# VH-VL binders against Protein RcaC (rcaC), part 3

Target 1, 117 residues: Protein RcaC (rcaC), of Microchaete diplosiphon (Fremyella diplosiphon) (q01473r527to643)
Amino acid sequence: KVMILDDDQDWLRTLPTLLKPWGFKVTTLADPQQFWTVLQAVTPDALVLDVNMPQINGFELCQLLRSDPHWQRLPVLFLSVLTDPTTQNQAFAVGGDDYLCKPVKGVELANRILRRL

## First folded at step 1 (VH-VL)

Design b6 (framework fv_burosumab)
Fold by ESMFold2-Fast, scan of step 1:
Structure b6 (fold): chain C 117 residues (1-117), chain A 124 residues (1-124), chain B 106 residues (1-106)
Amino acid sequence: as target 1 above (117 residues)
Amino acid sequence: QVQLVQSGAEVKKPGASVKVSCKASGYTFTSYYMHWVRQAPGQGLEWMGIINPSGGSTSNAQKFQGRVTMTRDTSTSTVYMELSSLRSEDTAVYYCARGYYEDSSGWYDAFDIWGQGTMVTVSS
Amino acid sequence: AIQLTQSPSSLSASVGDRVTITCRASQGISSALVWYQQKPGKAPKLLIYDASSLESGVPSRFSGSGSGTDFTLTISSLQPEDFATYYCQQFNSYPTFGPGTKVDIK
């Protein structure tokens, strides 16, 4: 199971299509305020997070996950339009397992998720 | 030298299972994904699935789900592909191929090293 | 699944000819396309990855171009060892192959 949190509706529509052929069950979420409720209901095996979202960014969510005894081992992959080295370094500093830049190829995303499982 | 060496030809009856091996040498076995691709006589290439030799995770083409099992043995640097409930339509050359190609510009899922192929014949 | 088609299905050419083979995807795949050469009785050989990147050791007469749905493999001056079947493969989703284009001697 893979959960995807991103505020871009176009990517939330396309990402499940890219991952479905690989056998992933995908849950998408646009509203970061529902994050914890959906996370508890879905119990995903991996999480794909956008960095820059309204109200809360993906780095903050990753730090909260790493401080939670139940979720601290959940693989987190960042997927963002931001390509600068500072942002990528920060993603790993907050406990992220991987970082990919948009636009992303379907097999690249699938391979990176499989690598972290 | 990087190479993939596969097990020898097999002849099976319909309903049997076949297990093909692919032994890797000349590189770090767990650093690359391994794919299985088959080719029926006179036909094109058909992708069957992928295995991550590091964690053992697999993903198979929908057509083969329930019939294909991919495994690996890290102590011998060998991947295995087992196909069950064989039919005459499964007669093909089966290839293992190394994926997850990397160059200075990034990572690409291209099959840069291939095994020599294993002919599996299914006949009554 | 993403379907790939190749044209022509086969062609006959002479040594020294420029050969062009096309591959078309049923949906956009960015640059996620690979080209292989296969000779009778042998495993495929990687020629081009990421639509246009030449694999190390492959002669410079081979080139690839295209993006999105339309892709081309070109052999600028066909040599005797180039008579083979050529396959395209996409990796924008789980891998799928085109049906192949056979390049025969005239």
Scores: ipSAE 0.007, ipTM 0.577, lowest interface PAE 13.1, mean pLDDT 84

Design c1 (framework fv_cosibelimab)
Fold by ESMFold2-Fast, scan of step 1:
Structure c1 (fold): chain C 117 residues (1-117), chain A 123 residues (1-123), chain B 112 residues (1-112)
Amino acid sequence: as target 1 above (117 residues)
Amino acid sequence: EVQLVQSGAEVKKPGSSVKVSCKASGGTFSSYAISWVRQAPGQGLEWMGVIIPIFGTANYAQKFQGRVTITADESTSTAYMELSSLRSEDTAVYYCARDYYDSSGYYPEFDYWGQGTLVTVSS
Amino acid sequence: NFMLTQPHSVSESPGKTVTISCTRSSGSIASNYVQWYQQRPGSAPTTVIYEDNQRPSGVPDRFSGSIDSSSNSASLTISGLKTEDEADYYCQSYDSSTHYVVFGGGTKLTVL
C-alpha cells in the first residue's frame, strides 16, 4: 500500500495510473490537515511526500513521523520540483529514505518504492 | 484543426517488433493523453494503453504488459506504440486517439482518432 | 474487473428509433462516465456521445445517451434513423480499480 501526499492535483490524479503496472494500491491525499487520520486508516507500507505544501512543510511532517514510535520506520520518499543540493540534503537529514525530482517516470518511482519495501 | 496522422501499413514476420507513429497537429500536444486501441479483422475495439506526455510515462492493459511500449516526443508532437514478439493474432488496425484529463480527474474520452495503421503479421 | 455487454446486432427501418444497450457486469454503471463511438465501414471510430449524454459539436440531436441504474445499463438512442447511421457502435467506460479503459463488444446497426 502506498500513500501519497501532494498539493499538486495533477500529480495526485496521474500517480495511481503511473504506478498501476507494478500492482501498488495507492491512496492519494491533497490536504495535509487530513494526514494523520488517513495514515491511521490506510496504514501504508510507504509514503510519498511533497516538500513544499501550503499548511505544513514535508520535512516537518517527516520529522514528526520519525519521532513517533509507531511510524518511525515507515519508508518516506520525497517527490519535489526542487532540485537544489541543499533541499535534497535537508530531506535526508530529516529522515527521508529517498528523494526524486519532478517530473518522474513511473518506472523510476516504482523501483525506488520497491527498494524500500 | 486537430488531426492525428498515423504512419503507413506494415507487414511483419512473427517474432519481430513494429513501431507505429501518431503525429498530432493543431491543439496542444502536452495538454492531452494519447491512447492506443487496436481492432483485429472483424473484431471489436481493444484498449492497449495510454501515455500522458507531460509525465512521459504510460499505463498498459494487462494483456499487453511486457510487450507494448508507448512513448511520446513533444519536440515533434508524435506518440509511438511499439509492440514486440509479434504473432499472427496481432494482425489488426492500430489506432491512436486523443484522450482527456484535467485537475478533477482522468475521464478517458476519445475526442479525435487517427486514421488507423494496418499491421499484418505473416510469414 | 467488469465487462460491458452490447447486443451483437440491431436493425430498424429508416425514420424509426433504435436503442442500443450497454450493460455493466459488476459495479454501478453510474460510477464512471460512458462514451459512445460510431464506426462506419472502412473508417476510424468517431465520438457521438461523451459523459453519458453529451453530444460533440456537429453530432445531430437525433443521437442521445442515457443511464438506467435499475438495469445497470447505458443506452444510445438514435431517432429519425437514416441509412448513413448504418455502422458499428461501441460503448466505453473506465474501471477505477484497475485503471483500465473498457469497451463494449460492439453492436452492428443495419438500416433497411
Scores: ipSAE 0.000, ipTM 0.512, lowest interface PAE 18.3, mean pLDDT 82

Design c11 (framework fv_cosibelimab)
Fold by ESMFold2-Fast, scan of step 1:
Structure c11 (fold): chain C 117 residues (1-117), chain A 124 residues (1-124), chain B 112 residues (1-112)
Amino acid sequence: as target 1 above (117 residues)
Amino acid sequence: EVQLVQSGAEVKKPGSSVKVSCKASGGTFSSYAISWVRQAPGQGLEWMGVIIPIFGTANYAQKFQGRVTITADESTSTAYMELSSLRSEDTAVYYCARGPYYYGSGRYDYFDYWGQGTLVTVSS
Amino acid sequence: NFMLTQPHSVSESPGKTVTISCTRSSGSIASNYVQWYQQRPGSAPTTVIYEDNQRPSGVPDRFSGSIDSSSNSASLTISGLKTEDEADYYCQSYDSSTHYVVFGGGTKLTVL
């Protein structure tokens, strides 16, 4: 089970199709305010987060997950258009397990998720 | 509903320091930037600096570099602005203002909520 | 760094339309978003326009914002002017090179 939070509707439409060949059950979410409700309902095995979202950022969500005893070990993979080393270093500093740059190929994304399961 | 509540008015002597607090309620504290803006009597708005709590990073306007320190306590959702070596010219209302932080662009310039202001009077 | 210049004061009669300009001294006005804040005497500022032309919920549609690249300025327009619109108005932008927030000097709107 993979849960994806991203404010980009194109990526939310594309990512389930990219992951279909590997048998992932994908839940997409565009509204970060629904995050905790959907997280508890889905209980995913991995989370894919965009870094730059209006109102909240993926780094904050990752820090909150790491502070929660029930979610602190959930694999978190960041998926972002940002390629700079500073952003990538901060993603790992907040407890992220991986960082991938958009655009991403389905095989690469699937491999990164599988390595974390 | 988001609300920013600031500490009460202060009267300080020249050469002392003042520390003003800004407590955020409602919504997420860490993902937002908290700026401090002051306004001397009858004057315009002057930006002093910002703290981005999630990264623990602060940026200060050149005029205040070396005198201002902005900090945040995420556990209490409170930002602080400390101004040292006070002068009579520092007499002003000090506001905290919240803005979304856009990591990709580094911007924090849209202030969606403002505190009520804290009057700091510097006199002998 | 750049400055944002506003007229010191503007005045207009109730029911009319008033426009307040905000001119950027260097670099394009369009390179960064412009916000507009309203401040009534004794009160904290409140946002009337954000990101050039967006209205927060609760702000009447009489308030609008625009950008004009030819004059390198942003404008706040208030139509159907009411007595309660009397306030100081501040434009504000962002300097990407310094990461500084820049305010205009403010405009006192008098409704006579």
Scores: ipSAE 0.000, ipTM 0.539, lowest interface PAE 14.2, mean pLDDT 83

Design c12 (framework fv_cosibelimab)
Fold by ESMFold2-Fast, scan of step 1:
Structure c12 (fold): chain C 117 residues (1-117), chain A 122 residues (1-122), chain B 112 residues (1-112)
Amino acid sequence: as target 1 above (117 residues)
Amino acid sequence: EVQLVQSGAEVKKPGSSVKVSCKASGGTFSSYAISWVRQAPGQGLEWMGVIIPIFGTANYAQKFQGRVTITADESTSTAYMELSSLRSEDTAVYYCARDRSYWGSYPYFDYWGQGTLVTVSS
Amino acid sequence: NFMLTQPHSVSESPGKTVTISCTRSSGSIASNYVQWYQQRPGSAPTTVIYEDNQRPSGVPDRFSGSIDSSSNSASLTISGLKTEDEADYYCQSYDSSTHYVVFGGGTKLTVL
C-alpha cells in the first residue's frame, strides 16, 4: 500500500492510473490536516511526500515520522520540482529514503517504491 | 483570541501520578502542537515534551521518557500531561503552551496556560 | 545537544537601554529561530520576541531581538526601560537533531 501526500490535485488524480500496472494500492491525500488520520487508517508500506506544500513542509513531516516508534522505519520518498543538490541533501538528512524530481514517469516512481519495499 | 485554561493545583504523595489538563479555546486546536514546560520554585523553564494532535504523535525530553505521557482529545480541545512515579523534585508549576509552528519543528510558544502547581509531599 | 547561556542578572536605571545575551554552546545560533519570553513573579511567561526579531501585537517597539553569528548569540534589547519591565527573561531555541526545545537559564532584570 502506498500513501501519497501532495497539494497538486491534478497530479494526485493521475497517480492511481500511473501506478496500476505494478499492482500498488494507492491512497492519495491533498489535505495535510488529514495526514495522521489517513496514515493510521491505511497503514501504508511506503509514503510519498511533496516537499513544498502551502501548510506543511514535507521535511518537517518526515522528521516527525522518524521520531515516532511505530513510523520511524516507514520508507519516505520525496517528490519536488526543485533539482538543487542542497534540497536533495536536506531530504536525506531528515531521514528520507529517496528523492525524485517532478515530472516523474510512472515506471521510475514504481521502481523507486519497489526498491524500498 | 486564543486561551489555554489548565486544571487546578494538586497535592500528591511520592510514587503517585498526576494528570494535568489544558483546554484550548479560540483558534483551531488540531492545527497546533501543545508543549508542556515546568518550573520548580525559583528555577528556570524546563521543556518536558510536545503533542502534535494532527499527527497523533508525542515527543519527550530524555529526562522524562518513561515517566511522562502527553495526550490530546480533539473532541474537547484538551491536552493532558501525566507524570508518574512522582518525587519531591517534581514539585513545580506545570505550563501548557501552544506551539505556533504547526508541526513542532520551529517551536514558538505564542500562548501559555496559567500554570498548575503540583506539590509532591508526604 | 547544546546549551543556551544567559547572564543570571542584569540591572539598569529607568529610561536607559539594557541588552540580554543568549549564547549557543555548539552549532550555529542562526540554524534555528530564537524566541524570548518575559515572566513576572506569579505569572505565566508571555512572548516578547519570536522568530529572532519579530514582536507580537501589543509588545512595545522598545523591545527588539537580534542575532550575532560572530559571537554565536541572540540578544534581547530593551530601550527606554520602565519599572514594569522588571521580570525574568528566557531565550528559547530548538535542536533539530534531537527534536528538543532548549531554554536558556533565564535572566533577572532589575530596574532601579
Scores: ipSAE 0.000, ipTM 0.538, lowest interface PAE 13.9, mean pLDDT 83

Design c15 (from c1 with heavy chain D99A Y100P D102S S103W S104R Y107T P108Y E109G F110L; framework fv_cosibelimab)
Fold by ESMFold2-Fast, scan of step 1:
Structure c15 (fold): chain C 117 residues (1-117), chain A 123 residues (1-123), chain B 112 residues (1-112)
Amino acid sequence: as target 1 above (117 residues)
Amino acid sequence: EVQLVQSGAEVKKPGSSVKVSCKASGGTFSSYAISWVRQAPGQGLEWMGVIIPIFGTANYAQKFQGRVTITADESTSTAYMELSSLRSEDTAVYYCARAPYSWRGYTYGLDYWGQGTLVTVSS
Amino acid sequence: NFMLTQPHSVSESPGKTVTISCTRSSGSIASNYVQWYQQRPGSAPTTVIYEDNQRPSGVPDRFSGSIDSSSNSASLTISGLKTEDEADYYCQSYDSSTHYVVFGGGTKLTVL
């Protein structure tokens, strides 16, 4: 199971289709305010997380996950339009497992998820 | 053992500002958020805001936006709450409290509380 | 943008059981975890229940928490009531739409 949090509604619409060939069960979420409720309901095997979201950023959510004994080993892959090395280095510093830049091909995303499962 | 130790009581004039400190000891400072909660005499608990030290970001209750500033200094493991434009209605005990990231799902449940700081605003 | 409503006061005799309710005005009580805090006169609050029904170490098993979706309420139950249980009790949850911590108005427990 894969859970995707991103505030880009068009991107959330296309990601499940891109991952379908690999048999992933995908849950998408646009509103970071619902994050913990959906996380607990879905209990995903991997999380794909945007960095830039209103009210809370993806790095902050990753840090909270790593501090939680129930979720601290959940694979987290960042997917963002930000390409600068400083941002990428911060992603790994907060405990992220991977960082991919948008746009991304379904094959590339699927392979990165499978590597972390 | 975890302790939150707050600065001492303050007496302030209307229109002034007050800055209360909260020094954390025990545990890793960055593994929790710090909330500020006040209690006017004989009244209930009122949430003012929270600082998330990992990114230096703070969220404030609507009532206090524009008057309250919450900051944290990781090097000293100290959080601060500054309230400006003080009114007599701001007379209260002000608490800092720790919201551990290890508690599930809700965010901002409070496990340890400071002893409280009485702020009296009088003419 | 919801409120948590508690009774202003409850009273009961030593040895009996008391229940304090905390009702959410809109949205499901089960949408976010509920904490319960005990505040004795002159003291800072302490946590007696977290994550709906969990007890911190050192809190007696006479204290229990529950959620009732049919009344949209959380409850704190104290059995075997003792005079040292006299205190104000506050429930607390989280509003996902505002990112605000929400406290109930508090309940004064008197043990007669």
Scores: ipSAE 0.007, ipTM 0.571, lowest interface PAE 11.4, mean pLDDT 84

Design c2 (framework fv_cosibelimab)
Fold by ESMFold2-Fast, scan of step 1:
Formats: structure tokens, sequence, C-alpha cells
Structure c2 (fold): chain C 117 residues (1-117), chain A 121 residues (1-121), chain B 112 residues (1-112)
């Protein structure tokens, strides 16, 4: 099971269908306010998080996950349009397991998720 | 070797519609986006839209919204571009192109040979 | 929404070096990758440069790409110019805010 949090509606529409051929069951979420409620209900095996969202930073969510005894080891993959080394280094500093730049090939995204499972 | 092969030239009357096909061979079809680009005689390249075949998710340039429909048939590895309410200014060569490296990147790594659509009475 | 502006035409003699510019009207040229396509008369476009400065297999090293943030422009440079290089050249980028592919107007290269 994969949970995706991103405020970009095109990516939320596209990503589940890109991952379907690989056997993933995907839950998408646009509203960060619902994050913890949906996380508990879905109990995903991996998270795909956008870095830059209007209400909350994906890095901040990752730090909160890493401070939670139950979610400390949940794989977190960042997916972002930002390509600069500083942003990528920050992603790993907050406990992220991978960082992929938009746009991304479906096969690459699927393989990166599979490697973390 | 990846190839995109398009359907043959068409002559259409004003007000009709045209449907151009683009058959992909030699690689994975589903994970790559297919863009459609046209070129009127003596003019530059004009992007029309794109589709990701797995689901049929498509995005269109504002100029063509309401007139263009891009679809894909995964079982035949074929993408289609249908343009309705044809006008004489729609006379152009229509190209399909596969977006390499990544979908939504705009980078086209393979192009079809082009399909000439002539709109005249 | 931005535009990519190229010179309408450029000409040079065989063996010389030519540079074609592609200027972005708003937002940084470095915000998105730039590709360059070559189109000979009667043919479909082919890629000569992708991701700002990369060459596909089979493209001679005479072709190079660069980005200049100070002028907000990308450039295609062709050295050792040959008559077979006569073609229209198009730059292309992506607008992440609209999800639109954007092409430059094209430059006609004449080798005299």
Amino acid sequence: as target 1 above (117 residues)
Amino acid sequence: EVQLVQSGAEVKKPGSSVKVSCKASGGTFSSYAISWVRQAPGQGLEWMGVIIPIFGTANYAQKFQGRVTITADESTSTAYMELSSLRSEDTAVYYCAREGYDFWSGYSDYWGQGTLVTVSS
Amino acid sequence: NFMLTQPHSVSESPGKTVTISCTRSSGSIASNYVQWYQQRPGSAPTTVIYEDNQRPSGVPDRFSGSIDSSSNSASLTISGLKTEDEADYYCQSYDSSTHYVVFGGGTKLTVL
C-alpha cells in the first residue's frame, strides 16, 4: 500500500494509474490536515511526499514521522520539482529514504518504492 | 529500437473531424507519455496536448480545449488524436512524439513521421 | 505562461561556428530543462540536445548546449559547420505552472 500526499492535482490523478501495473494499492491525499487520520486508517507500507505544499512542508511531516515510535521506520520518498542539492540534502537530513525529481518515469518511481519495501 | 508509426494523409471538409493514429513498437508503451504537436505550412511547432496511456490521463493546450481529444489503446500500443470542427487553418502536419526520460518533461526522444491533414472543400 | 524567443534566421559559412539563442520571457530559464530539435525540410524533428547540454547517441560533438542565467537564455552552438546542418532549429522547455510544453518560434540556419 502506498500513500501519496501532494497538492498538485495532476500528479495525484496520474500517480495511482502509473503504479497500478506494479500491483500497488494507492491512496492519494491533497489535504495535509487529514494526514494523520488517513495514515492511521490506511497503514501504508510507503509514503510519497511532495516537499512544497501551501499549508505544511513535507520535511516537517517527515520529522514528525521520525519522532513517532510507531511510524519511525516507514519509508518516505520525496517527489518534487526542486532539483537543487541543498533541498535534496535537507530531505535526507530529516530522515527521508529517497528523493526523486519531477518529472519521473513510472518505472523508476515503482522501482524506487519496491526497493524500500 | 523504438518506432512511432502514424496513419496516412487525410483530406477533410470544413466542419468535419479527423482522427490520427500513432502506433508504438519496440518498447514499453504504458509508462511513457505521448505528445501531439502540429506544424502548419511554413510555420513553427505547436504543442496540442499529451496523454499517459496507462489511464488515458490527458492534458491539452488552452487553444485546443473543447476541440481536441487524445486517447490511447494499451492493447494495440496506439495513441489517437481527434480534432473536431475543422477549419482551413487546421491544415498542418500532425506529429506524435514520445516523451523520453520522463512523462510530463516535454523532452521528446522519438517522433512519428507526421500526418498531413488538409482541410478544404 | 511564458514565451521562448529565437532569432528568425542565422547564416554562416562552412567550417565556422554558429550560435542560436532561446530567451525566456518570464521566470528563470534555469527553472526547467531546455531541449533542442533539428528539422530538415520534409522530415520530422530530431533531438540534437536534451536536458540543457546532453547529446543523444549519434549526434556529433560539434553540437553543444548551454544556459546563461544572466541573459535568461539557452544557446545551441554548432562548430565546424557543414552544409548538412542546414535546417530549422527549435528550442523547447516546460512550464511547470501550466503543465504546458513550450516551443520557441524556430530559427532557420542557412549554410552559405
Scores: ipSAE 0.006, ipTM 0.527, lowest interface PAE 15.1, mean pLDDT 82

Design c4 (from c1 with heavy chain D99G Y100D D102Y S103G Y106S P108E E109A Y112I; framework fv_cosibelimab)
Fold by ESMFold2-Fast, scan of step 1:
Structure c4 (fold): chain C 117 residues (1-117), chain A 123 residues (1-123), chain B 112 residues (1-112)
Amino acid sequence: as target 1 above (117 residues)
Amino acid sequence: EVQLVQSGAEVKKPGSSVKVSCKASGGTFSSYAISWVRQAPGQGLEWMGVIIPIFGTANYAQKFQGRVTITADESTSTAYMELSSLRSEDTAVYYCARGDYYGSGSYEAFDIWGQGTLVTVSS
Amino acid sequence: NFMLTQPHSVSESPGKTVTISCTRSSGSIASNYVQWYQQRPGSAPTTVIYEDNQRPSGVPDRFSGSIDSSSNSASLTISGLKTEDEADYYCQSYDSSTHYVVFGGGTKLTVL
């Protein structure tokens, strides 16, 4: 099961279709305020998080996950338009397992998720 | 053993509103999405909309936007569909259907259907 | 937006095999899962196939689903046809761009 949090509606519409050929069960979420409720309900095997969201940063969310005994080992893959090394280093520093740049191809995203499962 | 139990048949006048209930029994309602689907006499299935209680979100088919409201009361495990400005062509059996987005990852795969509620709109 | 097209009706004798098609008008049929629902007269629909080819518990293995990308269609196949299989069958998929559930028009299966 894969959970995707991104405030970009175009990516939320696209990503489930891109991952379908690989057999992933995808839950999408646009509202970061619902994150913990959905996470508890879905209990995903991997998270795909956007870094840039209006009310909460994906890095902050990852740090909170890593401080939680239940979620500290959940694979987290960041998906962002930012390509600079500093941002990528910060992603790993907060406990992220991978970092991918938008736009991303379905095969690349699927392979990165599979590596972390 | 989870069942969806709907309220009873309704007869309404044109221009009025109807509110149909759908109660989940034997399980936790908030972990699922509830869609509403209608079927006019002798016609096919038509999707109206969905509520995902844990997200607090509802989405409606364009044809029903402005006339339909889908809500949920998680404390009673009951979803509601209210359709306003009723016309004779709204005469149909209205079904609720459960989407298990835990298993399927989306609300579109219906695993349990309610028994249906006949709504008749006549003068 | 897309439409799912099914034949209006099909008929076959008991013991034979029938196949009901469901063709997507735009975009790939493989882009989203296809479900199949059975509706007997006077009853609510029940699921016979989900996620293209999976059977719910309690559905006989005589029911199977498949996807054919070359014809852009999904198919429901019922082998060893029985009189109790007489029903309307609906395919259903999902439109990722609108987040709408889309139903086919339905197929009336008559078992002679």
Scores: ipSAE 0.006, ipTM 0.561, lowest interface PAE 14.1, mean pLDDT 83

Design c5 (framework fv_cosibelimab)
Fold by ESMFold2-Fast, scan of step 1:
Structure c5 (fold): chain C 117 residues (1-117), chain A 122 residues (1-122), chain B 112 residues (1-112)
Amino acid sequence: as target 1 above (117 residues)
Amino acid sequence: EVQLVQSGAEVKKPGSSVKVSCKASGGTFSSYAISWVRQAPGQGLEWMGVIIPIFGTANYAQKFQGRVTITADESTSTAYMELSSLRSEDTAVYYCARDSPYEWLSYYFDYWGQGTLVTVSS
Amino acid sequence: NFMLTQPHSVSESPGKTVTISCTRSSGSIASNYVQWYQQRPGSAPTTVIYEDNQRPSGVPDRFSGSIDSSSNSASLTISGLKTEDEADYYCQSYDSSTHYVVFGGGTKLTVL
């Protein structure tokens, strides 16, 4: 099971289709306010997070996940338009397991998720 | 050090079935997918299907659905391709090919078996 | 449901440069990775380019790959042609909509 949080509606429509061939069950979420409710309901095996979202960033969510005894080992992959090394280093510093730049090929995303499962 | 070694050539009658094996050595067998690709005499490469052991799933090209079965035995690190209801048009060299564990699901075939000639004649 | 189209054959003299195209009939060539395989008579294919433009260890830098979105094509370029480059070359990609691996028809390279 894979949960994806991104404020880009085009990516939320595209990603399930890209991951479908490899048998992923994908839950998408646009509203970060619903994050914890959906996370607890879905209990995903991996999480894909956008870094830049209105009012909350993916780094902050990752830090909260790493503070939770239940979720502290959940694989977190960042997916962002930001390509600078500082942002990528920060992603790993907050406990992220991977970082991919948009645009991303479906096969690349699938491969990176599978390596974390 | 990674090798894919296939079973030997086969001569079959129309209507029979053939089962070709592909034994992998080196690397972790379950960490990669194995595809089967055939090549008729003087023709190009034709993809038949893939087994993804970690998911326990196989996927087949539409042309072969219902006739081909691809399986894997992790205990012997061997993948199998069984093709039924053989026709003369199935005469071909059959290859197994590994999808690289470093670029998994890119369908980058980093290692190929030596090929198995299957001849279908009456 | 797409096809990859390659020229049937290409010929060039030793020391020259040759380019083999691989055109995708529908959808973007950039949507999925393109690999290139070399096959000599009686042998299994071997990879010369993977993931659009990467070279496996041991493949000389005379081999390069590129993607051209304008023509919806991938290209394999071989510079400094040698007689041992004579072989059949196949491009290959993946179709996410059908879940199929797709091969081009192959190009016979003759070095004369």
Scores: ipSAE 0.005, ipTM 0.560, lowest interface PAE 13.9, mean pLDDT 83

Design c6 (from c1 with heavy chain D99G Y100R D102Y S103G Y106S P108K E109P; framework fv_cosibelimab)
Fold by ESMFold2-Fast, scan of step 1:
Structure c6 (fold): chain C 117 residues (1-117), chain A 123 residues (1-123), chain B 112 residues (1-112)
Amino acid sequence: as target 1 above (117 residues)
Amino acid sequence: EVQLVQSGAEVKKPGSSVKVSCKASGGTFSSYAISWVRQAPGQGLEWMGVIIPIFGTANYAQKFQGRVTITADESTSTAYMELSSLRSEDTAVYYCARGRYYGSGSYKPFDYWGQGTLVTVSS
Amino acid sequence: NFMLTQPHSVSESPGKTVTISCTRSSGSIASNYVQWYQQRPGSAPTTVIYEDNQRPSGVPDRFSGSIDSSSNSASLTISGLKTEDEADYYCQSYDSSTHYVVFGGGTKLTVL
């Protein structure tokens, strides 16, 4: 149901546990090079995406999704350590549906995902 | 050349379980979706569920939830479908099929099908 | 949540053109790709069209696929009908909300 892309191994370990009480089917991915292959195989209902990854920016991935006819309406929730208003404004400008700051509580993340489904 | 080769036909008693195998050769196994589809005699195709071996993630059609288990062994490139509490209505040919459900430009879906496994449930 | 509806059967003479429809009951037919499978008696299905209108290698040009948003349908068109085209044809799409693969009920094509 939910696909998470983040280069931080601790957050990839933590996020499925935080979402467990709400019954989400969670697929995690650390390697952005495999993004399109995994996205096509999983066909998630929502994507949780880190902004700053070594090989590709999360904003760039969101722009690519919005240009694709099959993925242009996929809910994208950004999850980042960056708290500044400029970054949050950019997230929405590229077609993101929500933006959450780390650390995040499971109930808050779950509620934001449910509002987009 | 990708091939999916399934295990042979089985005859089972009501209330028992059956486990059908699907061995993939020639292509990438772990990152593709392997679906199970059945067809009762004279009837249409009915999707049962899917596994993505790299994640161990399986998803099942509501009708089969609680009776079907789909697993994969990446070391042998083999997917399995186990159906329990068999009824006469479960008599069908069971197919495995490999593919991606939707492409996004550079990654076009391509479906390969196994040859089918006839499972007969009778007394 | 949605169904794909096909006619139960269609028939046409050799050399003519036949079209098989696949109508989505809710949501847009264009929101997900449509595949078409051919199944001859005693055989596993084979793909004749993928991604709405693409042909696998080895499938004749006589086979084509299309999407019609006004009728919310996908169509498989077979021109220059030959006796070897007799088979059951199934459309298939995907429901993003349930993660379910959805098949149409199938259409039996008779060439007489």
Scores: ipSAE 0.000, ipTM 0.513, lowest interface PAE 16.2, mean pLDDT 82

